# Ledger of designs, part 14: VHH binders against q9c0y8

Target 1, 316 residues: q9c0y8
Amino acid sequence: MSASHPGILHEYTERLVAFELVGKSNVTLTSNVTRSLLLFVGGLGDGLLTVPYVQELVNPLDEIGWSIVQVQTQSSYIGWGTGSLKRDDEDLHKAVDYFLHIGGADFSTRKIVLMGHSTGSQNVLYYLTQSILPNYLIAGIAQAPVSDREAAYQFNGKEKTKELVDWVKAEYLDKGLGNDVLPRSKVENFFGEVPTSANRCIDLTDVRGNDDFFSSDLSADDFAKTFGNLKEISGSTAHSQLILLMSERDEFVSPSTDKAQLLNRFRESIRPTTSNSSLSGIIPGATHNVGPKSSPEALKWLINQLITALRSFIDQ
Short names: E, the ipSAE of ESMFold2; O, the ipSAE of OpenDDE; V2, 0.75 times the mean of E and O plus 0.25 times the DockQ between their complexes.

## First folded at step 5 (VHH)

Design j5 (framework vhh_5j56_2)
Fold by ESMFold2-Fast, scan of step 5:
Structure j5 (fold): chain B 316 residues (1-316), chain A 125 residues (1-125)
Amino acid sequence: as target 1 above (316 residues)
Amino acid sequence: QVQLVESGGGLVQPGGSLRLSCVASGFTFSDYDSYAIGWFRQAPGKEREGLSSISGSSGGSTSYSDSVKGRFTISRDNAKNTVYLQMNSLKPEDTAVYYCAAEVTWSGGRTYDYWGQGTQVTVSS
């Protein structure tokens, strides 16, 4: 299907763009310096316009004075296979800095919320655990936080996944070849045709790899190192809120996983406790991407939850 | 681990019927999943041929190749996590190993493609 989408394409840094979707008001971030921003980052394989519910958020957000912007990073589409959460974080900081200042805006006029889908959830949590957070970034929202490692166990087998991890460590990491792309024949069952570095493979599939934030087999001490380590906002004792929204029918989460219990374990680990949002929950009837195969109530629940969150940030 | 196990193959006379079953494990086949299940076959010396598919949506969208349309029917039983292929009016040309395959599509294009071990169907007198 070919289609035209109304919006503004921003070049936020060299070679990278972000697409601001324009709602019925026609108000933009460049036309109104007080307009607030939901900055959206997708998961593995996502790029501009690939997450279906993003379009559905445009007008509800517009009605409350928020724009939604979808960011392209170096990891967009197939680029993630040779990337890292650290590289993604660098791109996201550039986007945040750009959108804070466009049209003459600054931290006194504009509020920013960072939202991630799927592995975008790891991006959000990683961002919020950095040493210094800008005082205009008021919340992170993680939609469909899932374990890539446990997904690999589910779809490829736990033993085969561990064999891959051991082989990559012995043949690449131990030899200082972490940035080398793995032979496609070794990883196509895990990552398809995406060129995948040894480091990226380990980050996603190894126990306590750099991306391994959401696995159900992690200990309370493991969660304390991530959820328990949210950073202060620069120039304040305040902390960004973290909102976790799991999909009830997430096809990438093992049937053996109790999602409500796992969400509770994440939330119990959040420090400071003031960053633990009461708006966290399970999206009823939602598939992983809250797509067309979800129950009819799923998208409306997500929209209402986001509007409730964003309004609470404006009203006080 | 995602596993697909086919059963129901065997020897049948021309004009006969067989029902193949594909039992999925390692994931729940439900009305709102992004899974799609298909049936394929491969005859000796020929390329693999797609026959039929059923989506994981509640609407259960189905498709059939021209060679089997009107003779084969795909269905699912979510309670048993099983997909069936009902094969009627079998012909000698239907002799092949029959495979069940599952496709799981992620937002933005990451796709998993899993295959069963196959089950032999022989149509001869």
Scores: ipSAE 0.000, ipTM 0.310, lowest interface PAE 14.0, mean pLDDT 85

Design j6 (framework vhh_5j56_2)
Fold by ESMFold2-Fast, scan of step 5:
Structure j6 (fold): chain B 316 residues (1-316), chain A 129 residues (1-129)
Amino acid sequence: as target 1 above (316 residues)
Amino acid sequence: QVQLVESGGGLVQPGGSLRLSCVASGFTFSDYDSYAIGWFRQAPGKEREGLSSISGSSGGSTSYSDSVKGRFTISRDNAKNTVYLQMNSLKPEDTAVYYCAARVTWSGGSTYPEDYDYWGQGTQVTVSS
């Protein structure tokens, strides 16, 4: 259904925008430069307003003095197929830098939390643990962290996925053609009509590919490398907190996967241990995107959990 | 399921005091509670009026309508999952059915009935000689 949304469209860098939704208070990030910010990044195929629960967060966050901003990156909509977590990280750092300096302040007193949905969860984890740039965020929230590789196994078959990986390595990577777009006929069952590079295909579908953070077959040593060191907040000895929120009825996770056990394994690997948020959990009755097919309690649980987390970060 | 049950209403003389209680079930109150509780009243033939709210933080932010400021006090007991409304210097015009209500929010509360998701059944307060 078509709708109009009041807000401010921010141009945070050349060609890329971030949309700030305005709540009942009418307070904005430009009218109050100390206003706290939840910066939201979607998953594969997402852009502005495509994740339904984001709109439902506006007024609850507004009431606790937080604004929500949806960030558009080069990977938004269909751009992800020729992208990388590194390129996404560069875009996210530009957005964070913009909001820290909006209103002319040199590093405002604003609190910034990065929240990701789906592959946005990989963006969050990369930003906090593997980013090449200093971390300016006080926390990261990963909603519906899932294994793209295991999703490919589930929907296309494990052997077909492995055959694709082997073929892409032999015909593209070994020949230095990693940036070339794969023939649609070879990958449409995995990635639809989205132009997908050899490098991006491998990042998502290979064992220990650059996006492969959440697979259930990874070892404790593998998780220690991805969760094992959250970076210090720039100019501080404090470390960002990581909150992991899995969807109970996530259709992209095999029914045979014990989500509570897998979440516990992620959390056990977080270092420093003080960054392992007790607010991590399973969203009851939630589908992948906490959408209309979720149990009625799912969205309310998510809102309550986020309010609790964000309020705790204000340090009041 | 979220449920709210009011108690403590009754007949009182002008100038008297009453304490209303609102017991919540289906969720718990704490320093990290994301529910704000509001007190409302409705007299026969009148619109529902917001009186007071307490936000989800411990020792939390409170608000009062001008008609009850200085006479009514809202408080929480998180251990008992209960919100209280202490009513002092009661007047005949305070006669109404009193409701507690809960909404999903962390801070600031609201005295607007339309902002609340869950409602109790109400408790009658009559101020008469």
Scores: ipSAE 0.000, ipTM 0.098, lowest interface PAE 20.5, mean pLDDT 85

Design j7 (framework vhh_5j56_2)
Fold by ESMFold2-Fast, scan of step 5:
Structure j7 (fold): chain B 316 residues (1-316), chain A 126 residues (1-126)
Amino acid sequence: as target 1 above (316 residues)
Amino acid sequence: QVQLVESGGGLVQPGGSLRLSCVASGFTFSEYYDYAIGWFRQAPGKEREGLSSISGSSGGSTSYSDSVKGRFTISRDNAKNTVYLQMNSLKPEDTAVYYCARYEITWSGGRTYDYWGQGTQVTVSS
């Protein structure tokens, strides 16, 4: 199971790296050839090379002049338990800024797409909605956008999850102890061995917590506050497209959830309407990670959707 | 996607034996994937407790709680997608609803995900 991967490890800021996988062309973001990039951010627990399909994207993207870069943030691996979407956003802005200025004969025309997996989907939506976007960041892609709150309901029970939320609020937040790490014995069934702050617990498990973008019990007004506020690209009145790719067999989504209906509710809330991509959809037969247990067509479908999207961004 | 269905419960005298079955659908047991299936129980007015688990990796590694070690044996039939709990030397305190659950061990080591069956009643009484 050990393997070597050719690529470039970029130090985009102090202590944080991003890994660019090299395809068959042997062209990189540092080459004297302008390349566009897909910047990939994983979910909770992810780091470099932990999402199975990322390696499968390298050569298809390379063929159309795109590099794939997987970013390490402070939240990578177990760091997320004491983090926030705001801290993640700060790291992602540093990475984007670095890649806007590195290599290529005409790097100023470089296109950037930000792609998230799992809670990386919250990172993407947060990034696109918080401030004027960096030059040439033309799309966000959310793969397996899921509700962490509803996952907690599914695996721990709704009442038990609500009891945890109420306890954390009373014993920590109301006392100004939001940054304190919760006792492992209280949260190990929710977050395992990951040190988890009171604030991070509430962000993930409370109704309308800071991460609570994708829950099926949220109202149209709730979705309008997130999906309804995509920001302009710097130097332009244009807005990034948002592409939502749900996994059909996602094990973190309740079997009682109608994924097609939920996806339609997200899409109906996107503003401006020009940001609502026709390439959004449900990946047939896909598990959460589009991993080995997915149907054989799932990975091919994902690759084809991404190539279609990226080609459309080059041809204006 | 994942569904687990327990069966094999019933009434038995102290010192007796029962075999519980947990039939899985929506995933397949394999040596390439690290799914752990566990057995749990909950007696009236008591907390749910873990009893035993078996993984799909490492040749079917098993674990047991101290309360059942030496009396209960977990096993699997990969062809039938079924996990069994063989319960021997049953005691009145083993009376409970028995549940099977699926765990997926992530490489991050931070999260364990459970999917539960509906339960099967075991009553140990004279």
Scores: ipSAE 0.000, ipTM 0.130, lowest interface PAE 18.5, mean pLDDT 85

Design n1 (framework vhh_7d4b_2; at its last look DockQ between E and O 0.66; V2 from the best seeds 0.00; counts 0 for: pae O 2.9 > 2)
Fold by ESMFold2-Fast, scan of step 5:
Structure n1 (fold): chain B 316 residues (1-316), chain A 120 residues (1-120)
Amino acid sequence: as target 1 above (316 residues)
Amino acid sequence: QVQLVESGGGVVQPGRSLRLSCAASGFTFSSYAMGWYRQAPGKQRELVASITSSGGSTNYADSVKGRFTISRDNSKNTMYLQMNSLKPEDTAVYYCATKSYFWSGESDYWGQGTQVTVSS
């Protein structure tokens, strides 16, 4: 349905924008130097206003002194097919830097939490563990962390996905053509109309590809290489918190996957252990995007969980 | 409310043709890639044919290549499956659906299905 939303569109770097929805208080990130920020990044195919629950977070967050900002990256909409988690990380650092220094003013005391939806969950984990730049986030929140590889198995078949991986390796990666866009006629069933590079295809669909953080067939050692390396907050000895919120009825996770067990395996791998938030959990009755097909309680549970988390970061 | 309504199914003899139609409403049809899926008794549902949002690219299961043709008319919010040289193994319930990708983040929209029976 079409709608209008009051807010501020920020140009955080050349050609990229971030949209701040304004709540009933009319307090903005530019009007208050201590206003806390929840920076939101969507999944593959997402951009501004594409994740429905984000609009529902505006006023609850506003009431506790937080603004929510949706970030557009080079990977937004169809751009992800020629991108990488590293390129996304660079865009996210530019957005964070912008919100700490808007108009050259000092907003460095502002508390920032990065929240990701779907593949945005990989962006969160990458920022907190793999990024080479200083970390200014007090926490990361991963909503619907899902294996893209296992989703490809579910939607396209495991054997056909492995055939794709083998073909891309033989015809592109082994020939040094990782940055080449794959012919649409060969990959349309996987990537549709999205121009997709050989590297990006492998990142998403290969075992232990660069995006492969959440697959249920990964070992404890695999999880230790990602979840086991949360970064210190710049200028502090404290480490960022990680909150993992899985959707109970996630349609992109095989019904054979025990989500509670998988979540526990992720959490057991988090180091330092103090970064493992007790607020991690399963959103009852939630679909992947906590959308209209979710049970009636799902959205309210998510809002309550986020309010609880964000309050704990301010009230201490 | 999103609706996908299939029509054109029926009982035919081997070697004959059928044309299935899918009428879409409640969403911006021209923005979605679409597919025809089928499910025979006791078998897993399979993708038979898919078409991009513009109609510029199509894909087919190996079992139907050269016999089936998928098409769409965005001005009429309608998708078609022309089924030629039908075989007994084509007997299944055929479903119209939005094409789901592992990266799309949206739930599939599915029709109720239409029965195709190929028998002597």
Scores: ipSAE 0.486, ipTM 0.779, lowest interface PAE 1.2, mean pLDDT 91
Fold by ESMFold2, look of step 6:
Formats: sequence, structure tokens, C-alpha cells
Structure n1 (fold): chain B 316 residues (1-316), chain A 120 residues (1-120)
Amino acid sequence: as target 1 above (316 residues)
Amino acid sequence: QVQLVESGGGVVQPGRSLRLSCAASGFTFSSYAMGWYRQAPGKQRELVASITSSGGSTNYADSVKGRFTISRDNSKNTMYLQMNSLKPEDTAVYYCATKSYFWSGESDYWGQGTQVTVSS
């Protein structure tokens, strides 16, 4: 992993940066007002270049006139433990606004797609369905949209997770201490050594917690409140498209979960129905992060889907 | 390059003890929480015991509490699992790894495993 990566570091708001990776063409978002971008946000613990496939996207996207930009938020690396989807959403909107306009571009010439990996998929869905801020994304892409709560059940046990939730509610939330960091020695089995607030714990691990978008035990009515609520692109009647890409061999999904059925349940809930992209699918042979344990075809399939999607968003 | 190498496995009779070791190299061992995992044939890999980076806190699966003890020596980059009162149900391949969490994704840093067989 020791390497140099050519690119442009952008300060998109005070103290927060995004890294535009530059491909072989040397064309950038500043130098070309019609160049569009895939803005990438990782999951819990992620930061620049931590998701293994991102660097492999640079040149394929460059060939079709797209930049890939990795965004740092306040939640990047270990910052997530005291954050929230709302705080992430605010950061992401600042990044979108910044990139929409650099180089003299605007919405009519530059398209922006937000792509999230893992918990970054919750960022995508939140942006498109829950945010109170204006929407300028032509599409969102959620790779490995998995439930953190069900992952906690899988890794730590359902009863232990419920016990944690009950304890945090009683000792923190009910006492108005939601912003307090939980004692590491009591919660290390769940959160490691990352400082984690009571509110963050509940968001991630409670039934219908604020991050709980993708759990297989949610009802159609639950999905209607999220997937069924895609917002218009501001200033138009058009809506963002939503592409869902599950990993076939995702180690964070229970063996009892039928991924094809779950994907179908998400997709059938998408409203408006015109936002339900036919490019959604299951990445063959892919582990959670499409990393080295994946089949070789997994990365190629992902790249092909992304190229197909991104080409479709350009009006020539 | 990160390496984790287990040793100390073998075949023992029920009620006996074994001590597993995990030698770590290629990373700052004292900065990582560590775990022992096991996988029996036909079963999912399970966390058996874990220990914080400093060694100040430990956790155990219910099936091994009171019988197994995890420890570490950060000066030697080594983690241990003392397994007492072994039962046939403890038969598995035992792996050392940096501890994985429900949010972090599986670490690529696993040992090759050492077989423990408890046979009457």
C-alpha cells in the first residue's frame, strides 16, 4: 500500500478535504466544466484509499470523462463514533456544493453521483430521502448496503446487542447523557477502542435506530419511509436514480438472508419508480469491500456497472 | 509484511491442557486488540477469546469461560491461549487474528491456524 497517487486536494469547507484522483488524461474538475464526478464516501473506519477498489476506478472513469473524488468527513477514520448520519449529510452537501461549481461549472454542465460503501450506503440513502438540504445529485450508488444492527447480531449475538441497547438507554439516554462517550471497557466488544457516544451506539444497534435502513426484518412500511421517499433534484421535477450493489459473498450478511430477495424488497419500495435503476444487482464473487478475497470477476463486474451507469447520466 | 503464526496445537485427551501461542510481526502489535477464533468442521468460525491492546481487558465465549485464559506479552509480540479442562467440543482449528468488529470488516491478517483435537 505504499504508493503515491496523483491528484488534487480540495478544501471543500473549513478543515475538511476531498481528494480528486487524477487519471492518465490529466483532465480535472477545475480544468473542464463539463467533467462530472463520482463522489465516494466509505464506511465506518474508512478514509482516503481504505476501500480497496477506489484506486482501480480512476482510469476507467477518466476514459469516459469522470473524476473520482474521495471525501473526508468529520466521521472519517475514528471520528464516526461521536457522529451521526445528519452530521455526515451536512458535510456531504458542502462537498457537493463545492464540486458542483468549481471551474465555473453548474448543474446544467456537471453531474454528480454520490457513491457509498458499507455504512456509506446509509449516507447515500439519507442524502436522497431524509436530508432537509437541496438535492443536486443525479444518482446515488450504494455498494454493500448492509445492516449494522444485523451485523452486530451476527458478530456479537442478538441478545448481547439488545442488552447493550437497554443498558445504554437506561444509563445514558434516559438521563440526558446521549452525547457522552461510553466506557471503552464496557463496549469494546462492539466498537473496539473507537470513542463512541451513547447516541451513536443507539443509532447503529437499536431496532429502527437512525442508521437502521437495510435490516432484513424491517417491514415494507419501514422501507416506504426511506426507499419510498426519494427527493426531487432541486429546481426540477426529476429525481435522482438509486443503484444498489450487494456483494454476493458479503461476510457481514447472515447466511440465512436471501440477498436477491432482500435486494428485490428494497427495489420494490423505491418511489418514484423511475428512480429504481435496472443497474442494481449482486456483484458476483464479491466480499463486502470487493477486496482481495473476492473472485477476479467481481472488480471487473463492478467497473462495468459503474461505466454503464455513468455513461447513461451524460447528455453527450 | 504482517504475519501471525500459531503454535502449540495437537491431540490431547479430555480434561488435559494445551497452550497456544501466536507470534506477530510486521505491525505495531501493542496497538491492536487481538482475538483467538476457532472453526470446527461444519460450523462457522467463532470468537473464543479477545484481549485489548494493553491487555487490560479480556472477553470469552460462554462455552470456554473459566477454562480458557487469553494473555499477551507486548514486549515479545506474542499472544497466548491457555486451554484447560479440554472437552471434545473444543476440537477445532484455532486462529489468531487482529480483532474484527461488526463495523470494521474482516481483517486480512489471520494466522494459518493450528489444529486442536480432543479425543478419547
Scores: ipSAE 0.579, ipTM 0.826, lowest interface PAE 1.0, mean pLDDT 92
Fold by OpenDDE, look of step 9:
Structure n1 (fold): chain B 316 residues (1-316), chain A 120 residues (1-120)
Amino acid sequence: as target 1 above (316 residues)
Amino acid sequence: QVQLVESGGGVVQPGRSLRLSCAASGFTFSSYAMGWYRQAPGKQRELVASITSSGGSTNYADSVKGRFTISRDNSKNTMYLQMNSLKPEDTAVYYCATKSYFWSGESDYWGQGTQVTVSS
């Protein structure tokens, strides 16, 4: 249903914006009260309000003193086709910096949590583990962390995916043409109408590609390089928390995959161990984006988990 | 209004053939990749076959490769699934849908489904 949503549009860069949704209290619009922020980053194809549950989080978060902000990056909507996790990370750092400093010294106590949906989960993990700049985030939440590579296997076939990867490597990467956009006629089955660079194709579909964080066939050593390297919070001896929330009915995860086991493999790899949140879990009855086809309890469960998490962060 | 209407389902014995049709209306059919999905009782919905907008490329689940053939006639706004050598495990509700991509999430449009039952 079409609806209007009140909020504040933030220009956190010259060309990029973030939209802070305003809850029923209207505190954000009527006062300079410092609120903690859940910075939300969508997955491939996502933009403003493309993830259904985002608007449902506004009021529950508002009640506990948090605001949800949807961050638009250069990868938003169809921009991901020519993007990278590194580029995304740069944008996210700018967003975090903006929200930390907006309002001046009065906002120095603001807490910020980064939440990612789908491929946004790679952004979250990347930010927490591989960012060049200091981490100001107290926690990251990865909702529906799924392997894009394995999703491609499921949707297009493993063999065809490998053929694509091999072809792209031979015809583009080996020739120094990684930045070229692949012909639609060759990759339409994979990427639809989205202009996709050779590099991005490989990032998403190659074994141990740059985005390959969550594949079930990765080794413990692979997970150690990502989950195993959470950074300290800048100015603190504490480390960021990482919460992983998988969807029970995630259509991008193979039905043959034991999601609970896979989640445990992720969690067991998290270092330091103190960053492994007990709040990680599987959203019951939830499709990938916890959308309309999810069970009725799925959204409620997600909201409750988030509230619990966000409250716990404030108490720290 | 977008409509996808499946037809051609029924009850058949193992080894027999069925041909499903999907009639599309309310959107530019030729602009969309399409697919057949199926859902068996107690199981998750799965992709059976897909076809690009132009019909130039097809993809099949491993379980149906060599037995099923997906095709489309854009001039008739219709997609087909030829199902040969049917097996009991092919029993499911078969759905016509716009094809989803791993980056796009769910399909945009779905039919109501047609029942296919393979039993001796």
Scores: ipSAE 0.041, ipTM 0.560, lowest interface PAE 2.9, mean pLDDT 91
ESMFold2 (binder alone), look of step 6: mean pLDDT 88; pTM 0.889
OpenDDE, look of step 6: ipSAE 0.038; ipTM 0.533
ESMFold2, look of step 8: ipSAE 0.577; ipTM 0.836
ESMFold2 (binder alone), look of step 8: mean pLDDT 88; pTM 0.885
OpenDDE, look of step 8: ipSAE 0.026; ipTM 0.496
ESMFold2, look of step 9: ipSAE 0.515; ipTM 0.833
ESMFold2 (binder alone), look of step 9: mean pLDDT 87; pTM 0.881

Design n10 (framework vhh_7xy4_2)
Fold by ESMFold2-Fast, scan of step 5:
Structure n10 (fold): chain B 316 residues (1-316), chain A 122 residues (1-122)
Amino acid sequence: as target 1 above (316 residues)
Amino acid sequence: QLQLVESGGGLVQPGGSLRLSCAASGFTFSDYEMAWVRQPHGKGLEYIATISSGGGSTYYSDSVKGRFTISRDNAKNTLYLQMNSLKPEDTAMYYCARYEVTWSGYRTYDYKGQGTQVTVSS
């Protein structure tokens, strides 16, 4: 069905937008009141308004003086198939830079939290570990961090996924054709009708590919290269916090995976240890996107966890 | 095992009509989104129409909108495609397909039947 949402559409760079949802206070990031914000980036196939729980966050965040902003990147909708975490990171830095420099009477008090859903979780972890953090970026939140590679193993078969990887390496990467779009007939069962480059296919499906952060078969040394490398906030010796929120009934995670043990392995790898948030956990009864098929308590748990986190950054 | 058996194709003149049927077995038909796809000789697959598990939502490619109608009978485990105002460019092998899950969230379809040939010529 069609719906209308009150807000401001921000053009944070040429051709890319971010949509700020407005709550009951009708206060925005462009107002005279200084507000902190949660920047939300979706997963594969997502764009503006595609993750249902985001709309449910608007008023709870508004009540504590926070705005929620959904970011469109070049990877939004179908663009991810020819993208990369590096390109996404460049877009997210432009968005963060834009929101650091708009509105408010005293923007120096503004805090930013970057939240990702699904492969947005890879975006968050990449942002926090590869780039120097802006002055106000105090935390990253990863909701439904899942292995795209292990999802491919589950839905397409491990051997078929490895055969695809080997074929793409031999026929594309070894020939310098990493930016070429793969024939749809070869990858339709993996990526549908989304144009997918050889590089992007490998990033998502190869062992230790550029997106391969959350696979259960990775070693402690592998996790140390990502979780073990959280960057300092510019102008400070402080580090961002990382909050990991896994969905209990995540349909993209094998039922044989012990999510509590896997979450513990991620958390044990976080460095500095002070960045390992005690608010990380498993969302009870939640499907991957905390959608309508989740238990009734799942969305309330997520909202309460996020409000608790955001309050700790302002009120303490 | 999943079985899809297409029927109803044939030779027809431009402007004619055909009704395709697909008999499904080996899975709970009413739980799955279904599609019709076609493949012209020597060309790639084209997704023509899809229908939700309950039949309440349908989607059509621009090339067939207003001419083709997809429908289903969950009690009979059967998918249909009513094709009107047929054109020479509709000539293809037609397959029915069951929605297959992918973590990308985009629609992919498993089609394993022999298909049914539709030939539109004067």
Scores: ipSAE 0.016, ipTM 0.291, lowest interface PAE 6.7, mean pLDDT 87

